# Designs tried in a protein design chat: VHH binders against Thymidylate synthase. Part 9

Target 1, 260 residues: Thymidylate synthase, of Methanocaldococcus jannaschii (q58167)
Amino acid sequence: MVLNINSFYKNCRGEFMRAVFIYHKNNQRMEKFYKNLLNEPDFCRICDDCYNCRGNWTFKNNVKNIVIEEVYEEFVDNPYDYLPELPEGDICIAQLHEDLLYELPLLLKEKGYKALIVPSETPHDLSLALRRDLKRVCSNYNIEFENPKPFCSLEKKEGNEYINKFIDYFKIGKPELEIEVENGLIKDVKVKISAPCGETYYIAKRLKGKAIDDLKEEIANAHHNYPCLASMEMDKELGDTILHKAGYIAFEVVEKALKK
Short names: E, the ipSAE of ESMFold2; O, the ipSAE of OpenDDE; V2, 0.75 times the mean of E and O plus 0.25 times the DockQ between their complexes.

## First folded at step 2 (VHH; framework vhh_7sr4_2)

Design a12c (from a12 with Y102W; at its last look DockQ between E and O 0.01; V2 from the best seeds 0.00; counts 0 for: pae O 9.5 > 2, placed apart)
Fold by ESMFold2, look of step 2:
Structure a12c (fold): chain B 260 residues (1-260), chain A 119 residues (1-119)
Amino acid sequence: as target 1 above (260 residues)
Amino acid sequence: EVKLVESGGGLVQPGGSLRLSCAASGSTFSRYAMGWYRQTPGKQRDLVADITSGGYTKYGDSVKGRFTISRDNTKNTVYLQMNSLKPEDTAVYYCAASRFLWGEGYDYWGQGTQVTVSS
């Protein structure tokens, strides 16, 4: 349960988190991740027969966004012409031009942030070279760092105290479901952890009432119908597209939930 | 077991159109997801478009708005309508089928059909 009032409060596990999303204007992927946590009624528009499968909750008092102007030049002469002073926060979720992103860990250290998540939804969202540099610099600053590709691959990990709390507090990351089966049919699906884009609630709705042996088809149809913005460009590191990786994650977590 | 045969390739000028077909024989076509890939010499195959058994589609960024994938389950055929062709679209195009498109790879592949876009 999340308290729905205009202040920071502990969740039902006694945790309190402040997350800041920082991204460029027109970055629809990052904006969707941020808006998922607001859970305003107009977030999801897919179903003709909507019954609010997402439920009533909001993290509007625990998340902020910072929208940076687009950078069209290949190199930025002065990153601090774009980067603002950061607000108070615990965890930063960022996707920026790499010259700006390289400077971000220093700003985070100076404001006492404990973690940086840089999701990759396209092959070009974070170069391998900068990933290594960010990991090293964040480690030197005692800042946890993860580059999930895609964001819905983010799992808890030993040593990631603050990122693990982020996943538990906001209920986003690699999806986790509880599935009740009766007579070979899916009776109910409860979302414990949602993909950061919110897709998992839609998948859970689509699966209710379906036969176990139709799951591959139902998940594929749901994933393709949901406005998942992950890239269809081939990713060398994955050997597949990031959209396909996200679809497989959705299938894998349903299969895992059925092993009871 | 499914056998896939592509057709419809050829030489076309920039801005032109082609329609690729992939005829499937064998098991129930309607339960399979279908995809089109393309490959240029010396490069890895790129996903162009795919379509689920339920008819939902996704497209690669370079072809969105220009290419349309469709299927006709009565003819066991998947199509790729290619409009506004560019020289960069020159490749061998492969049809593929899988019971699940993602992460497991495709179960079946066609032999390919050449598309060449040149003045």
Scores: ipSAE 0.251, ipTM 0.673, lowest interface PAE 4.9, mean pLDDT 86
Fold by OpenDDE, look of step 2:
Structure a12c (fold): chain B 260 residues (1-260), chain A 119 residues (1-119)
Amino acid sequence: as target 1 above (260 residues)
Amino acid sequence: EVKLVESGGGLVQPGGSLRLSCAASGSTFSRYAMGWYRQTPGKQRDLVADITSGGYTKYGDSVKGRFTISRDNTKNTVYLQMNSLKPEDTAVYYCAASRFLWGEGYDYWGQGTQVTVSS
């Protein structure tokens, strides 16, 4: 059973959070992250026996996407030719050309944003150098900053008040599951936190009725079939592909849930 | 290639002030992060201060509140204003340049300028 998570506008605690996604046109990964939070009926079309495993929730009133033109040049002379005026928001999720991304913290500060999340799904999304710069600049502006690689590795950290709230509010980040086992079989799987792409719901569905000994294979198959959109290119920092890391996260999350 | 030339070093008494300058060659200065490092004989080179192309700064812990890094893009120059100098600040100071890089992995280095703080 997948948890029917989150209501319109304010959560059970009376909290309201606004997330703004900004990315280039034709960025399928960021589009998927954004659409996951909308939870429209046509978001997931994988299963032939669909029973709406995700539930009837939506953050359509809490999220906005800003899609800007693609940048083909290696170097952008004037980033502000591409960067629009930002709406008001609390948290920004951005994946942009580095020259544009460099200017983003200032714009966020002016609009009162509290956090910037820059997910890396490919080895080329964010350089180490710019990551360091962004971390520093955001700190100076009192903006929380994370660069999860992949996005599904985003977890709560001490000192990240708003990013932690983001995870709890939108229930996306490093996945969390509750698993009920009976007679060596998976009886029920509840999604507490989903990968931002929504893969965790699919995994949860596929795990039901499976034997504990078969879960590893089942997770691998689920990860392949959804599919994860992380890059298969070698990431030098990870010493592995980001796709593989996402897979490992999926395994770990299930293992963790079983140990409880 | 970017050439960096430091100036402004010298001998100063404790509590005194110096202003270092680093002139960079080329037409793309505004796209570089600039930094000042210092080194004493037999020791590692340490970050004093750096500034991004956007003007964001970082300082070493030992110089915070005393040193100020700034840049003038019209002159292709980065400055280090050093106030309240201490004997411990004695070192060769190096200018560095890199695109979007703070603290490590600078692409270009100056020859250095000697700063000596002594009574």
Scores: ipSAE 0.007, ipTM 0.249, lowest interface PAE 9.5, mean pLDDT 89
ESMFold2 (binder alone), look of step 2: mean pLDDT 80; pTM 0.818

Design d06w (from d06 with Y33W; at its last look DockQ between E and O 0.02; V2 from the best seeds 0.00; counts 0 for: pae E 12.0 > 2, unsure alone 63.9 < 65, grease 26.2 > 24.2, SAP .719 > .668, placed apart)
Fold by ESMFold2, look of step 2:
Structure d06w (fold): chain B 260 residues (1-260), chain A 122 residues (1-122)
Amino acid sequence: as target 1 above (260 residues)
Amino acid sequence: EVKLVESGGGLVQPGGSLRLSCAASGFTFSDYWMGWYRQTPGKQRDLVADIYSGGSTKYGDSVKGRFTISRDNTKNTVYLQMNSLKPEDTAVYYCARTYSYDFWSGEPFDYWGQGTQVTVSS
């Protein structure tokens, strides 16, 4: 049978996003962000009483990862010995040795990418100097740039058309929840936007049935027990650890949802 | 460096009022929970009030209805308005950037100031 592909498309259907994650081998944090969007059954195995709190969705056809060999030398003489030709894509999420990362915006421009996100999960993931340079170079190439620290601090921003669409499409970034309360008890929690590590689903599960008065400790415990892998090292820019910042974001998100 | 500086303590008769202030620096103030704790000799530090980054508040049972925590993100300052003071409110009051106990450090807060004495007596 001849299938009319246009019969499956509506006038309002056409928008989609392609995201490319590029990172070094053994970067467990970036791998987790990528695999969160695949949502394969083995992604999360924290709970003995698992009921698939994440649901049955996947973005496997919209995301791709590029794994770069580890760089052990302090300086890289020829970054293009490591960097491959990029696939077609709209948005790149990257953590790389800084000599490689410095070259990445040109590769993105040549392939028509619209945005670059460089998450910082440790104080050392992106120097302040390179952040400044990437911001300037990306701006010159009309590429949106963000360095969320941590990744779950990424939120919509005026002028970030493509990053805003990324957040809306993939449902990751600064978490967003809907909470149903009955007589001071949490009856249900729906995840609208998850932290990129996926912890927001676990937090939502842990909050069900809890009293509103006790949430600070429950959220802190859930955040501590979930392997977001953010650093416990003091970050001078934040004046705190990146893991603590992520925990505060989790509290803020629940608090915001309770006001609704 | 994170710095918290309390002011506004003093000696007050029962039924009186005080307003404590805490000037904060060294971090993005609007992103953090802030709290007031108090300690009497020989006892653990007790939560007096917390205010979350989104403005929600929690109070210790003994101060509900009498104390009000607030914050001004433009001045990086957190306040504690204490009304209807009682002798049992006598303590050293500490401003804190707060976490739950055992969140990451085993303390109910990760930074605190030097404290300001509040004494309520006839």
Scores: ipSAE 0.000, ipTM 0.157, lowest interface PAE 12.0, mean pLDDT 82
Fold by OpenDDE, look of step 2:
Structure d06w (fold): chain B 260 residues (1-260), chain A 122 residues (1-122)
Amino acid sequence: as target 1 above (260 residues)
Amino acid sequence: EVKLVESGGGLVQPGGSLRLSCAASGFTFSDYWMGWYRQTPGKQRDLVADIYSGGSTKYGDSVKGRFTISRDNTKNTVYLQMNSLKPEDTAVYYCARTYSYDFWSGEPFDYWGQGTQVTVSS
């Protein structure tokens, strides 16, 4: 059983939530998502005037990463040559070769997982066909399934009990801010939900003390300089790059917060 | 009026190098992010590289380690140094003022140059 230090939320079993990341070696994006939840002191030192704006929280006892070897073949004859024994967990966040992903729901079922999140950060992470199959198979196993593209677009939805709890427990997904404005200036910014990469904390810091009229430029600058690791390749489904979508989300989140 | 004019394209052998330049006018150059895109006939335009106000750069995966984007704000010019060119780099390359948004409407808008042809062939 995982020793938990954070008691933000208990699952239906009265336990702390356990999240397992599984990805290939050298996957910098998934590594960043995982490390964001660890919140190690060296995770982010972008600012010259760093004051540890993220705080001293950590989910190191609630999360595990499983890193498997890279797959270079287009087709994998035996996915189980690469897939290890999974630990028990509640939520799985996976980014894998498609032939491996196809087998993952069964393994998750056997270990009692309640949800599978497969983020797409590039146009090649998950095909439409496999997305449909995963949705179907997960449903059959009573596992919730989401494919956020990008990961920071993950929102709470009706019917996604465990994914919604995931968002609330780990405080990651589509970002949510509380902004206090005084005399046309940003007085305070509170991060309620952060992008999984942690960008929202940086944005929040950069917005403090700024005029409302300058927010557009500040958000863009923050987004670009963090930086977002989403792909610049054109995504046919989006009709735009996933990077651009991430940028749009950053703007939308601030706009929404200001309208409250 | 916003104007972007590319130069430096041409024919080069595989393994060769080219340096593209984009002269910008009609706006405060230092206030905007600049980028290079490329497009082949019948395909969508893809972002190659961006350079931002803080000096941060971002590259497409296919060009990382080979291409370098830079800018000179005193000359209102953005550059793309392309090394170790491959046949698959053949495309029309476009300069753009990128990642511009109307904050309240959420609508993106970009400005484009006329493009410059880059051909990598033996």
Scores: ipSAE 0.013, ipTM 0.294, lowest interface PAE 8.3, mean pLDDT 88
ESMFold2 (binder alone), look of step 2: mean pLDDT 78; pTM 0.780

## First folded at step 4 (VHH)

Design p02 (from a12b with A33Y; framework vhh_7sr4_2; at its last look DockQ between E and O 0.03; V2 from the best seeds 0.00; counts 0 for: pae O 6.1 > 2, placed apart)
Fold by ESMFold2, look of step 8:
Structure p02 (fold): chain B 260 residues (1-260), chain A 119 residues (1-119)
Amino acid sequence: as target 1 above (260 residues)
Amino acid sequence: EVKLVESGGGLVQPGGSLRLSCAASGFTFSRYYMGWYRQTPGKQRDLVADITSGGYTKYGDSVKGRFTISRDNTKNTVYLQMNSLKPEDTAVYYCAASRFLYGEGYDYWGQGTQVTVSS
């Protein structure tokens, strides 16, 4: 397949962003988020009739991953037995044991990082107490902090200069679609921002050719067929599962793109 | 008027199998999304598996590969085949139905059926 070399370096204003994903070995959710940005040909293997709905692009020169050994202890006495020295980067995306995660903002500050995103894909990925502590510590270090639950709920916010740039640069976060309709049928669906798991491209493919009357069933079927790994556990804060919240986001995004 | 009636619960040894059924009446079953939840006393309900009106399924991490949800629209029934059962699977299992899975909660819940996995 053909790659657009220009997508590897800078946006139209000469800006670029470097993102570092740090997570534990066997964390398939974080691995999928990282690999989505690589966009290698074997990333998505759902369709028998694939026409490369994701397109030709990659951020392989702008993203790195750091895989940390699994932690099975309840408490970690010395987080630095696990945490390496961080590479050069602008924004960190992390899911770690909470004793390790608590130390991460200091490492980020020392390396000049500007933002930390800690996605929650399960109810247990980040406690409410640590969320509050990370927000305060990051604020003291002038590091932007977000804990999207799920990652595909990440939106731009006033005051989040670097996270807003992350969303714009990598085109991941809360999905954004552009839908072309002819004769009551969806003619084309352009993915402007994808869910970090990559499902938005699959949903866009599934919608092509469908009637606009009632898309709820098609979106629910697509969301359930896609290997989205969001948790099926009930989340007290959401009042539903994180998987279902991601499905609602997918529906909301399509509905928004169809409004006149 | 609307009824969701679970059956098939009981006592089983670790490693055993059990098949739960949920018979539905009082609504257009084929247009509803169906789910199985479970609850241990003192804890909240957790989603075990669900199935869309189009037959697509999702499973919780702890049951994936061991449990299978299915539906029979001619019998207005949803099933949960439970294999390789573990003591941790002990719970009250609830059937639930919704016209739309996302954002509005479940429209209907069953009364529950007890599953006990005992050494």
Scores: ipSAE 0.180, ipTM 0.654, lowest interface PAE 5.8, mean pLDDT 87
Fold by OpenDDE, look of step 8:
Structure p02 (fold): chain B 260 residues (1-260), chain A 119 residues (1-119)
Amino acid sequence: as target 1 above (260 residues)
Amino acid sequence: EVKLVESGGGLVQPGGSLRLSCAASGFTFSRYYMGWYRQTPGKQRDLVADITSGGYTKYGDSVKGRFTISRDNTKNTVYLQMNSLKPEDTAVYYCAASRFLYGEGYDYWGQGTQVTVSS
């Protein structure tokens, strides 16, 4: 069962939320996150027997992408040569060269943004030093800041009013499911929150009709067929790969749902 | 040459404990899932436990709460602490390494170590 998200187009104040994605050209990860929210018919072509497991919804009027040229230099002398004027928005999701990213909070402040999310999908997306700086600068500008690693680990936190709203509004972040079991079989699966890449819908589809004992295999197969784009490179902070963490998140969401 | 060498198996009474070790060599240990499987003659090999480099763990349902998988990346070793052993835990235990989560197959397997739980 797919959630009817039409009722969630307005925030608690009856307003629409605006999310702006900013990333470099050829960034397939960020592109996938953005396109997931568009939910175009051709976004997912995995299943031969497609029955539109994602449902009929779109955030095309709520989201924008800003795609900038790739930066090949290690050091950028003038980040503003690459950074365009930002549109109006409430939340920014960014993955940029560090020299550009450093300048982003100021630009966001000027345009009235309330939150900045910087996903890390590789160990090189955001250094620890810059993460600390961004957290400090964003705090000074009264902008909420999160660096989920991976993006599908983003969860609601106390004190993050706008980021929490973002998760609830767009229904992306750390995935959440409701599972109905009958006679040892999965009867129904409802996606409450999807991984930003959209994988959770595919997992939900694959779980339907399966025995509880077979779910582990099904989830593993789902990851194979709907490939996670997180890096297999060792992340020193995690002491593991970001891909591995993403994988376990997918298992945990199902286990959690079954315990309810 | 890739090697996985299990140790620590043996005979134990019901309610007893064993600690298995698997020493790995010939590949970048920290980039692999490590897992323990067990198999009895004529039956399918079943997952006992799996662990990521960062310490995320999964367990088979029959061993949850009794077994603990851990790893030391500095020693290229994975461990299985088995407590409250039961006769039904009797099996050959295999160490395995994989780039993928359990359920998708493993790249490398050990030769196995026998665990026998009997009064």
Scores: ipSAE 0.020, ipTM 0.347, lowest interface PAE 6.1, mean pLDDT 89
Fold by ESMFold2-Fast, scan of step 4:
Structure p02 (fold): chain B 260 residues (1-260), chain A 119 residues (1-119)
Amino acid sequence: as target 1 above (260 residues)
Amino acid sequence: EVKLVESGGGLVQPGGSLRLSCAASGFTFSRYYMGWYRQTPGKQRDLVADITSGGYTKYGDSVKGRFTISRDNTKNTVYLQMNSLKPEDTAVYYCAASRFLYGEGYDYWGQGTQVTVSS
């Protein structure tokens, strides 16, 4: 039987959450985020020890995906020709052509969705202008909005009731680790929240048994070995690549856990 | 004295190949992460390819399958093999070295080498 890890957590007692991923065909990044929550064996394809690394939990009954045909035109006259009727859901995670994205909040409101998360894994996934417009439109519809860049930067914020619940329910967002150290060596690493791509499990596995003074190098090696699809193109807003920002987050998370 | 010296740039026709080299001195090369960046006038620099001290590589979407990064720790050199070159690959290519990417960023940069892909 497949484990549903949320059945064990007090913060989600008696309530279930439904997440809907909507993205274009061939979007490997969004597909990976969706499939991370399915947690099928051999997910990351690095090794065959998935149970001891990730466990056999799954959210297959809590998550759906909607795959839209690719749009190559710069401007879309009729976005609704591409957008299907949305299933019932609580949280939407989306990457779409900007003309389609702009119409999405209205459809979410009509179906009673509570939040829209638009992760940016490349500098081109969401323009600053559309980010501003989506924030305004979502606020008008009482839909929470976040544009984490990268998705593993998504952290809890006061006022984000439903996104905070999403992070706790699905155990994805800005990673959170519990690290036990003995005699200058990492004895155990427990993943409380994983990066949405699942990298945090792999990092936890690689850090076990390592000396504390070797951690920075091991984190960097783990990050480069893991199939993280964050862009290597320079992002003007970050002043660095999104790939390096994701690596910094991994480092920061480990360092923070060591201070407990 | 720390130094990164790029070489191997030049003029090549579309579909051609070039091999860039970056010779490093003054630090423990085998422990450093190495990257190749490129910059065209009026654009920000992009990370083209990256290689860790452990030999793990990553490539920008536009060059994957055409470029290969490698390192030779006995020669303190990192290479970028560029195949099937396109006019869009025209740029100044920079070598960069970092001991810790995620704390201090890149510690050292080369002066750059010009690659021009033209008929």
Scores: ipSAE 0.460, ipTM 0.765, lowest interface PAE 2.7, mean pLDDT 87
ESMFold2 (binder alone), look of step 8: mean pLDDT 83; pTM 0.835

Design p05 (from a12b with A33I; framework vhh_7sr4_2)
Fold by ESMFold2-Fast, scan of step 4:
Structure p05 (fold): chain B 260 residues (1-260), chain A 119 residues (1-119)
Amino acid sequence: as target 1 above (260 residues)
Amino acid sequence: EVKLVESGGGLVQPGGSLRLSCAASGFTFSRYIMGWYRQTPGKQRDLVADITSGGYTKYGDSVKGRFTISRDNTKNTVYLQMNSLKPEDTAVYYCAASRFLYGEGYDYWGQGTQVTVSS
C-alpha cells in the first residue's frame, strides 16, 4: 500500500513515515485532521467535486487513529485506565486530558516515536504549564515537541528533523501554494502543503479564475464557508480568536505565493 | 462618517429570545464583513458570530444552534437572532465591521448594547 500512496502523493525524502492520532471520542477537530489524510470522498461535504479539488491521494496505510473515551473528571488518578498500548509509529499527534497527555511521552519513547505534536485549536487544549513540562520531558527522551496554535501554523524549524520530515511527507502544516497568474487572473493554483484540516484545497479551488485584486475577499469567503472548527473564543496568547489567526495564515500564504 | 448603531438589547427571562440590529452608514456595507462580539465584566471580548460579504457565517461554540447572524444589504443592517437565552449570555454586545478581516482586524466598532438574561 506504501507504493500506491507514494505514486499519488510524492514523498520528497523517499522515507516511509507513520503518524498516529490519539484523541478523545467526539473531538471533531482531531478527527478532521486524521480524515484529511485519508482523503475519502465527501470529506468536507461542500460539493461533489472532491477529485478535482483535492486529487486522488491517500495516506490510509500511513496513519492510524486511537479514539479513547471522554474524561469528565478534572483530575485523573489512574491515567493508564484510559491509555491503550500504542501501535508502532514515528510521529504522534495528540489532544488529550492533561493528566493523560502528561504520561504520553514515556509511552512514545518506549515504542520508538520521534515526535509529539499537540495542536491547540481552542484556548483550553493545552495549558502553558503542561506545555513547558511536555517540552522538558520530550527533550529528555529525545522526542521532538511542537504545540502549533492553530495546527496550520506548524512550520519547519532548524533542529526539528522528524517534524520537518512529517510536514514534507504528509504535506500538512503551514500551507504553501504555487500560483500562476495570466492577464491579471489566477490561471492555476497548486497546493504543496495544506492546512491539516484540508481548507487549503478549497481555497485553491475558489481562487482559480479570480482577479488578483479580489483575492482577500475570496479568501475570507472561502475560510468562512469551509467547515473549519478552530475556536472563536479569544486566546490571550494570540490576542485574537484562533479561527481568525487561521484565516490570517491563509491570507499570508496566498500573498507569499503571489510574490514568488 | 462611519457609524454602527446597535439596538434590540434589553432584559429577558431564561429561554426567551431577542433580536439585535446594527444599522450601518458611511461605508459600502455590502462589501464588509460584519461581526457580533460580547463582553462580560472582567472578561475579554468573545466573537459570537460573523458574516462575510458573500453571506457565509461562523458561530462561537457556546451559541451555535441558538443564535443566527444575518444581513440585509438593502437596509445596511446586520442582525443577531438570539434564541433559548441563558443567564450566561448576559453581556454587552458589540457590532463590528471590517473590509478585510485577516491581517487588518475590525475597522469599526459600535458602542454596544446590553443584554441581560435573568429571572
Scores: ipSAE 0.360, ipTM 0.717, lowest interface PAE 3.3, mean pLDDT 86

Design p13 (from a12b with A97R; framework vhh_7sr4_2)
Fold by ESMFold2-Fast, scan of step 4:
Structure p13 (fold): chain B 260 residues (1-260), chain A 119 residues (1-119)
Amino acid sequence: as target 1 above (260 residues)
Amino acid sequence: EVKLVESGGGLVQPGGSLRLSCAASGFTFSRYAMGWYRQTPGKQRDLVADITSGGYTKYGDSVKGRFTISRDNTKNTVYLQMNSLKPEDTAVYYCARSRFLYGEGYDYWGQGTQVTVSS
């Protein structure tokens, strides 16, 4: 469904949804997730073929960002000195100092937000203790909560009405592809849901024309050539780096699409 | 029998350079991704750098701009060039092989080579 001449696939369920990204200045990871949804030309900066790779869709009228000054203090006495009044929105995607992040659900409740997504792209983005606290506080406010690690692991779950709508509306989360094969070669790849960093479009482009037997190596090469946002630092919970987990998700997505 | 043998470690002063080598045997080296990990006593192994079969590289934030991973498929060897070494780079460095680089992707490890950065 095309909603205007400059945007395709803007509203797949017929609803208008608003997402608000809130993060600290110089957080290039969160800025890239936000900019992926704007889909400006030259977004990925690997090549000049963005329109054939990504398409001409945009969510610029559905997304806003709030950039907060960096906080270097270990503990923040007055979190509200940093937190602005929130705009109207339906879903919040946040990465903030933990003292600020702990106060965020209350502000979301006061503005009628339905969900909070806190992506973990490094082992330091959200402690296990704060994750448990946010889950509890959000539940008390009837706000859905997810901490995808990485963001491209975000998938639909029963009970997550608004996060499920977010995935369908913005077409980001755990990727989903449709692959057409002809004579043992990849003829076409359609991106139904992309990784929030936009990597899935690049992988889809790299797979076109490749032999099925070569796809595992091609996925690994595409993942490492793409400026993926996930950290190479070891994550104790995963037992591997978050970057490697993101790569495995890309591999699983392609394998799943081929078995249809 | 898959073998990975590290060499090139040693004692170096802060600001110095070392080049580590990992000689591989017992498999088709050109088809595998390779990685360098390091471990300090009492800590978990950290991924320093890795390189795909196609030569695409990734680096840990603490070493980016100072270390360079490369490979020579003719010699079945992966290298780690370490420049501007700091005391916190002191660790045992391990070479590792990965069939597909993801999940439980690293299936063989070398015995390690000690790097000590001290005056």
Scores: ipSAE 0.461, ipTM 0.776, lowest interface PAE 2.5, mean pLDDT 88

